# VH-VL binders against Histidine kinase CKI1 (CKI1): the designs that were tried, part 2

Target 1, 134 residues: Histidine kinase CKI1 (CKI1), of Arabidopsis thaliana (Mouse-ear cress) (o22267r987to1120)
Amino acid sequence: RVLVVDDNFISRKVATGKLKKMGVSEVEQCDSGKEALRLVTEGLTQREEQGSVDKLPFDYIFMDCQMPEMDGYEATREIRKVEKSYGVRTPIIAVSGHDPGSEEARETIQAGMDAFLDKSLNQLANVIREIESK

## First folded at step 13 (VH-VL)

Design z3 (from z1 with heavy chain S57R)
Fold by ESMFold2, fold request of step 14:
Structure z3 (fold): chain C 134 residues (1-134), chain A 122 residues (1-122), chain B 112 residues (1-112)
Amino acid sequence: as target 1 above (134 residues)
Amino acid sequence: QVQLVQSGAEVKKPGASVKVSCKASGYTFTDYYMHWVRQAPGQGLEWMGYINPSGGRTKYHQNFKDRVTMTRDTSISTAYMELSRLRSDDTAVYYCAREGYTGEYYSAFDIWGQGTTVTVSS
Amino acid sequence: DIVMSQSPSSLSASVGDRVTITCKSSQSVLYSSDNKNYLAWYQQKPGKSPKLLIYWASTRESGVPDRFSGSGSGTDFTLTISSLQPEDFATYYCQQWYDYYTFGQGTKLEIK
């Protein structure tokens, strides 16, 4: 199950289509960092109530870095705070339209993101493979 | 043969609700987004929203958000659109439309239902 | 919403004519990451549902005759019918799906 987070509709749609090509059967989308946080938080609460405390609401989150109000770095930090209470960690992949500069690379790591992917998504399969090799 | 078959015409009073069905055949229903589009007499096409049948997640245009509900029953490959608190200006033909997928990219609406005429009159 | 404006609103033409219909969006519908224009054209005959003709501005849907072509990029798009046939008299709609979904108001093509 995958969550794609981007305030730009077509970016979410393109990512969803490429994930579907890779065999991902359930791709969920949202358009803000706040909504991403809400979906993860509610998903963890529901799993806890059902006694499924070792299951994640999402197997991967693709998080656009630049969004209004709550950007991808802030959203990731807030998600990590919630996940700490449950003892879980969802793979969160930073997505950006440009290769990271030194500041973006620092903020990606500092926010707790697990990998970086440009919006062309040409490296999508490689990034997932790297995450799963761990 | 890929097709979408919609329920029959309906006549309603203001304040009532209408529920239109759209039955898909010839393809895997849960693999494609389903959209609803309406057309008032003599007017153009107006997008109302979509449902993703695999998870049931919806998105509605702001003009309909308070009054529309889109659902589906995956066991019979059928999508539904319900519009509540009907007004005279909701008189229109209501279409379901499938969003195409090329194996990597979503495309435009490649398959349309035949339309369901809803008339709202006092 | 991205507003789609079509021109002309209606048009009369004869069989064999070359017809051009334009569509202008209030914002660019070109996605820079894949260089695709998220713009489609539909044909709707009286009493029938719309039929997809063109997507990504210039890609013909399967089974659509070669006389239909689409062009343009960004905000300005054109549907061209190179030699009008009797079955082409219809209303034509453009549609963007760059930011959700909106349609142009339509262009009615009538027999002269």
Scores: ipSAE 0.683, ipTM 0.871, lowest interface PAE 1.1, mean pLDDT 90
Fold by OpenDDE, fold request of step 14:
Structure z3 (fold): chain C 134 residues (1-134), chain A 122 residues (1-122), chain B 112 residues (1-112)
Amino acid sequence: as target 1 above (134 residues)
Amino acid sequence: QVQLVQSGAEVKKPGASVKVSCKASGYTFTDYYMHWVRQAPGQGLEWMGYINPSGGRTKYHQNFKDRVTMTRDTSISTAYMELSRLRSDDTAVYYCAREGYTGEYYSAFDIWGQGTTVTVSS
Amino acid sequence: DIVMSQSPSSLSASVGDRVTITCKSSQSVLYSSDNKNYLAWYQQKPGKSPKLLIYWASTRESGVPDRFSGSGSGTDFTLTISSLQPEDFATYYCQQWYDYYTFGQGTKLEIK
């Protein structure tokens, strides 16, 4: 189960289609960093209440870096704060229109993101394989 | 064969609610988005909203957000659209439509139900 | 919302004619990341549900005759019927699914 976070409809939809092609069993979507934080928080709360400590609410999160109100960097930082209280960490993949060697790419690492993927999603298969191998 | 079969015509009074069903067959129901589109007499097509494959997420057009509810029952491969607080201008043919999926990309509406006529009159 | 505008709203033609219908979007429906146009064309006959003809602006749906073709990119799109057949008289709609979903107002193709 993965979460796609993107304020852009077509970006979110295209990512979802490609993830399903890769064999992801369930893809959930949201259109803001705030909603992403809410979903992660609710999932972790339910996890504790139900005693389901063996599984994360999401196996990984695809996070758009540029979103209104709460961008991907801030959303990631807030998610990491919540996760720390539960002793868990969900892989977060940054999705951006910038180059991998750009300043934005460096900022993703500083924000606590685990990988970088450009908007074309050409390296999606490689990123998924890398995540699954860990 | 792949098809969508909708429930029969409805006649309602203003203020009432209507619930239209759409039964899918010939394909994996839980793999596709289901959309609802209506068409008033002599008018064009109007998108109302969709429900995602799992049924966990819906998106409604702003014009219907407070009056429409879309659901699906996977056990019988049936989608539902309920419209409340009906008024005369809700008189239309209501269609369910499957959003196509190429195996990588979601595409246009490739399968349509036969339509359900809903008439709202005093 | 992306507004889809078709032209003309109606036209009359004869069997064998070449017919062209235009659809303009208020903003581009071309996605730069995959270079695809999220534009479709539908045919609807009286008392029937719409039928998908073209998607991705120029790809014909299975079973659609090759006399139907779609072209265009960005904001300007065209549906062409190279040689009109009797069964082609109907109403045609364009649709975008780039930013949720909207339809053009329709073009009614009538017999001259």
Scores: ipSAE 0.883, ipTM 0.950, lowest interface PAE 0.5, mean pLDDT 94
Fold by OpenDDE, fold request of step 14:
Structure z3 (fold): chain C 134 residues (1-134), chain A 122 residues (1-122), chain B 112 residues (1-112)
Amino acid sequence: as target 1 above (134 residues)
Amino acid sequence: QVQLVQSGAEVKKPGASVKVSCKASGYTFTDYYMHWVRQAPGQGLEWMGYINPSGGRTKYHQNFKDRVTMTRDTSISTAYMELSRLRSDDTAVYYCAREGYTGEYYSAFDIWGQGTTVTVSS
Amino acid sequence: DIVMSQSPSSLSASVGDRVTITCKSSQSVLYSSDNKNYLAWYQQKPGKSPKLLIYWASTRESGVPDRFSGSGSGTDFTLTISSLQPEDFATYYCQQWYDYYTFGQGTKLEIK
């Protein structure tokens, strides 16, 4: 189960289609960092109540770095705070229009993101393989 | 054969609700978005909204957000559209339409139901 | 919402004629990340459901005759019927799915 977070409609749809191609059976979407935080929090709460400590609400999250109100960096930081109380960590992949070697890419790491992917999603397969290999 | 078969014509009074069904066959129901589009007599096509493949997310056009509910039953490959507080100007043919999936990209509406005529009159 | 505007709203043509219908979007429906135009064309005959003709601005749907072609990019698109046939009498709609979904107002094509 994967969560795609992006305020852009077509970005979400394209990401979803590619993830399904990669064999992801369940792709959830939301259009804001705030909603992402809510979904993760609710998922963790339910997980705890059900005693499913071995399963994350989402196996990984694709997070758009640039969103209104709450950008991907802030959303990630907030998610990390919540996850800390549950002793879990969901892989969060930053999606950005910037170069992987840019300052923005460095900021993703500082925010607590685990990987970086440009908006073309050309390296999606590699990122997924890397995550699955861990 | 890939097809969408909709429920029959409905006649309703103002203020009532109508629920139209759309049964899918010939493809994997849970891989595709289902959309609803209506067409008033002599008018163009109007997008109402969609429900995602899992049924966990919907998006409604602003014109219908407070009156429309889209659902789907995976067990019988059927999508539903319920429109409440009906008005005379809701009289139209209502279509369900599958958003195509190429194996990588979601695309245009490639399969359409035959349409359901909903008439709202006193 | 992205507004789709077709031109003309109606036209009459003879069998064998070359017919062109235009569609303009209020903003670009070209996605820079994949360089695809999220634009489709539909044909609707009287009393029937719409039928997909073209998607991604220029790709013909399976089974669509090659006399139908789509072109354009960004905000300006064209549907062309190279040699009009009697069965092509219908209303044609353009549609974007770049930012949710909107249709053009339609172009009614009548055969002389």
Scores: ipSAE 0.884, ipTM 0.951, lowest interface PAE 0.5, mean pLDDT 95
Fold by ESMFold2, fold request of step 14:
Structure z3 (fold): chain C 134 residues (1-134), chain A 122 residues (1-122), chain B 112 residues (1-112)
Amino acid sequence: as target 1 above (134 residues)
Amino acid sequence: QVQLVQSGAEVKKPGASVKVSCKASGYTFTDYYMHWVRQAPGQGLEWMGYINPSGGRTKYHQNFKDRVTMTRDTSISTAYMELSRLRSDDTAVYYCAREGYTGEYYSAFDIWGQGTTVTVSS
Amino acid sequence: DIVMSQSPSSLSASVGDRVTITCKSSQSVLYSSDNKNYLAWYQQKPGKSPKLLIYWASTRESGVPDRFSGSGSGTDFTLTISSLQPEDFATYYCQQWYDYYTFGQGTKLEIK
């Protein structure tokens, strides 16, 4: 189950199509960091109420870094705060044009994101494989 | 035989609600987004929103957000569109339409229902 | 919303004619990351549902006769019918799906 977070409609739609091609059966989309935080929080609360606290709401989150109001860095920080109470950690993949040497790339790491992916999505399979190798 | 078959014509009073059904056959219902599009008499096509039948998630155009509800029943491969607080300018033909998928990219609306005429008159 | 403007609003032509219909978007519908134009063309006959003709500006849907072709990029698009048949007299709509979904107002193609 995958969540794609991007305020740009076509970016979400293209990512969803490529994830389906890779065999991801459930791809969910949202258009803001606030909505991403709400979906994760709601999913964790629901699983706690049903006694399923060992299962994440999403297996992966693809988080666009630059969004209005609550950007991807702040959304990730807020998600990490909520996850700490449940003792879980969802893989969060930054989606941007940054490289690790930039000031924004440094903020990506410090916000608690687990990997980077360029918006071209050319490395989508490699990033997933790297995360799953754990 | 991929097709979408819609419920029959409806006549409603202002302030009422209408619920239109769209039954899919010949393909896996949950693999494709379902859209609703309306066409007022003599006018063009107006996108209303979509539902992803797999999870039931919806997106509505801002003009309909507070009056439309899109749902589905996966056990009978049927999508529904309900429009509430009807007014005379809601008189239109309402279509369901499937969004195509090429195995990597979403395409345009490749399959359309036959349309359901909704008439709102006082 | 991206506004889609079609031109002309109507035209008359004879069987065998070549006709063109133009569609202009208020914003580019070309997604630079995949180099695709998110534009489609539909045909609608009176009392019938729309039928998909072309998507991604120039890709013909399966079963659509090759006399229908699409061209253009970015904001300016054209549907061409190379030799009109009697069954081609209809209303034609362009549609973008770059930023949600918007249709043009339609172009009615009538027989002379």
Scores: ipSAE 0.642, ipTM 0.846, lowest interface PAE 1.1, mean pLDDT 89
Fold by ESMFold2, look of step 13:
Parts: C-alpha cells; structure tokens; sequence
Structure z3 (fold): chain C 134 residues (1-134), chain A 122 residues (1-122), chain B 112 residues (1-112)
C-alpha cells in the first residue's frame, strides 16, 4: 500500500500510474503534508485498535519536498515523531524536481527520509530496490 | 464490448435530490477512475468530479463539493453520482466517463456512458 | 481552474475542406518532468456522448481516422481535419488534465 504526497495534481497522478505499472495494487494520494500526517496517524491508531501490529499503514510514502504550509521535510519530521510512539518506521522517499544540493541532501537526512527521487521518476524501481536492500 | 450504461431520465422538483447510476462492463471496474461530466442544454461540458473505484476516494470540483456525492458498488461494477438541493440550472445531461490507462500513464476519457437527462422543473 | 478557450466558436465548411480548430489554455499544460502535454480533443454529435479523438495533444485514439490530427504545446493547441467528411460535422471540445479537468467551450462545425 503506497501513499503519494504532492500538492501538484499531475505529479501525484503520474506517480500513481507508474506505481500501478510496477504492480502496486493500492496507491493513495493526498495533496498536503498535513493530510499525510493525518492519514499516517489515523492508520497507526487503527492498526493498534485492530491488533494488526505487524503491518504498517503504508509500505512506502513518496513525499514531495516542496509543498505550501507544511513542506515534505516538516511533514516527515512530524510523521517520525508519531511513529516513535508506535515503534515503527515507514520508508519515506523524498521527491523533488531537481537533484539535491548539499544542503537539500542534509535536510533530507535530518528530516528522516530514506531516499531521494527526482520527479521524472525514471529511477523509481531502482530507489525501491535500494531501500529494500537495506 | 467495453461499455458504460447509465440509468434512465429523471424529472425532479427544485430542492430534491437525484442519484444517477453508471454500470461498467467489459473491463476491470476497479482499475480505472470514473468521472462525472454534465452538459446543460445548448452548453458545453462541465467536469463535476471523480471516484477511484479502488478504495472509493473522490475529488469534486469546487462548484459541486457541497452538493455532490460519488460512490460505487464494486460487486456490481456500478458508480453513482448523487446531486442534492437541485436547482433549475442543474437541468442537464449527466455523463459518466472512464479515465483511460495506457499501462503506465493515465490518459483522457476514453469511454463514455450514454448520458442521463435530469430535468429540474417547478 | 485552468481556463480552456477555443476558437472559433463555430464554423461552416464543405466536405473535402481542411479545417483547423484552436484551443488555448490559461497556463501551460506541459508537464516538464515527462515532457507530455495533458490536452485532449473530443467529438460530440447531437444527442450523443463525447468521443475521444486525441490525447497528449497529438496521440490519436484507436479507431480514429487518420484525417484527425493534433498539434501544439504548452498553451496553444490545434485540431486539424485534413479532408472533411459528412460524418465529421459535430461539436469539438478540448480538455486539459494537467490540473484536474477543464473543457473548452466547444467549436461547432457545420456543413456549408
């Protein structure tokens, strides 16, 4: 189950189409960091209430870095705070329209993101393989 | 063989609600987004919103978000659009339309229902 | 909303004519990350549902005759019918799906 977080409609839609091609059966979309945080929090609460503690609400989160109000780095930091209370860590992949500079790479790591992906999505499968190899 | 078949014409009074159905056949219903588009007499096409039949997630155009509800029943491959608090200017033909998918990219609306005429008159 | 403006609003033409219909969007519908224009063209005959002709600005839908072609990029798009046939008299709509979904107001093509 995958969550795609991006305030840009076509970016979410293109990502969803490519994930579907890879065989992801359930792709959920949202358009803000705040909504992403809400969905993860709600999913973790439901997971505990239903006793399904061996399954994360999402297997991957694709988080656009640049969003209004709560950007992807802030959203990731908030998600990590919530996850700490539950003892889990969802793979969160940073998505950006350009290669990261040194400062962006540092912020990606400090926010708690696990990988970086350019919005062309040409490296989507490779990034997932890298995460799974860890 | 791929087909969308809509429910029949409706005549309603202002303030009432209407629920239009759209039955899909010839393809996997849950693999494709379903859209609703309306057309007032002599006017152009107006996008109302969509539902993803897998999971039931919706998005509505701002003009309709307070009055429209889109649902689906995956067991009978049927999408529904309900419009409440009808006004005379809601008189239109209402279409369901499937959003195409090329195996990697979502495309435009490749299959349309025959349309459902809704007349709102006092 | 991205506004889609079509021109002309109507035109008259004869069988065999080459006709051109234009569509202009209020902002670019070219997605730079995949270099695709999220622009489609539909044909609608009286009393019938719209029929998809062209998507991604220039890709012809399966079963659509070769006389229909689309071109343009960014904000300016053109549908061309190279040799008008009697069955082509209809209303034509452009539609973007770069930012949700918006249709042009339509272009009515009538027989002269």
Amino acid sequence: as target 1 above (134 residues)
Amino acid sequence: QVQLVQSGAEVKKPGASVKVSCKASGYTFTDYYMHWVRQAPGQGLEWMGYINPSGGRTKYHQNFKDRVTMTRDTSISTAYMELSRLRSDDTAVYYCAREGYTGEYYSAFDIWGQGTTVTVSS
Amino acid sequence: DIVMSQSPSSLSASVGDRVTITCKSSQSVLYSSDNKNYLAWYQQKPGKSPKLLIYWASTRESGVPDRFSGSGSGTDFTLTISSLQPEDFATYYCQQWYDYYTFGQGTKLEIK
Scores: ipSAE 0.677, ipTM 0.872, lowest interface PAE 1.3, mean pLDDT 90

Design z3 (from z1 with heavy chain S57R)
Fold by OpenDDE, look of step 13:
Structure z3 (fold): chain C 134 residues (1-134), chain A 122 residues (1-122), chain B 112 residues (1-112)
Amino acid sequence: as target 1 above (134 residues)
Amino acid sequence: QVQLVQSGAEVKKPGASVKVSCKASGYTFTDYYMHWVRQAPGQGLEWMGYINPSGGRTKYHQNFKDRVTMTRDTSISTAYMELSRLRSDDTAVYYCAREGYTGEYYSAFDIWGQGTTVTVSS
Amino acid sequence: DIVMSQSPSSLSASVGDRVTITCKSSQSVLYSSDNKNYLAWYQQKPGKSPKLLIYWASTRESGVPDRFSGSGSGTDFTLTISSLQPEDFATYYCQQWYDYYTFGQGTKLEIK
């Protein structure tokens, strides 16, 4: 299961399509950082109730860096706080219109994200491989 | 053959609800978004909303969000659209439409149902 | 919401004519990340369901005759029928799916 977080419809939709191409069978979407936090929290709660300690609610989260009310950085920080209480960590991949070598890319890592992708998602496979190799 | 077959015409009173079905065949039902579009007599096409492939998420146009419910039954490859609190201006042909998927990109509505006429009258 | 505006609303033409229908979006439907225009054209005949003709602004759907072509980018799009056939008299709609989904008001192509 993968979660795509993006306030922009087409960005969210394109990401979903590309993830499906990569073989992801279940892609959930939300349009805000707040909703992402809710979904992760609920998933973790359910996980505890069901005794499913081997699986995360989402295998990956693709997080838009720039969103209204709660940007990707804040959403990530909040998710990390929640995850800490459960002793888990979901790979969060930043998706941005900026260059992977930009200052914004560095900020995503500082916020607790695990990788950075531009919105073309052309390096999606490489990023996933890198994460899985860690 | 890929096709969408909708339920028959409905006649309803104002204030009532209508539930239209759309049965898919010839393709993997759970891979595609299902949309609903209506068309009032002599008018254009109006997008109502969609339900995602898994059925776990819907998006309704603002004009319908408080009255419309879209669902899917994967076991019978059928999508449903229920519209409540019907009024006379809800009289229209209602279409289900599949959003195409090229294997990487979601595209336009490539398959349409035959349409369901819903008439709301006192 | 992105508003789609077609021109003209109605058009009379004869068999064999070259017909052009315009569609303008209130904002660009070109996605910079993939350089695709999220614009489609549909044909609808009386009492029938819409039929997809063109998607990605210029790609013909399977089975669509070569006389149909789509062009344009960003906010301005055109559907062209190079030589009108009797079966082409219908109503045509443009649609964007860049930001959710909206249709143009339609262009009714009638026989002169």
Scores: ipSAE 0.846, ipTM 0.931, lowest interface PAE 0.6, mean pLDDT 94

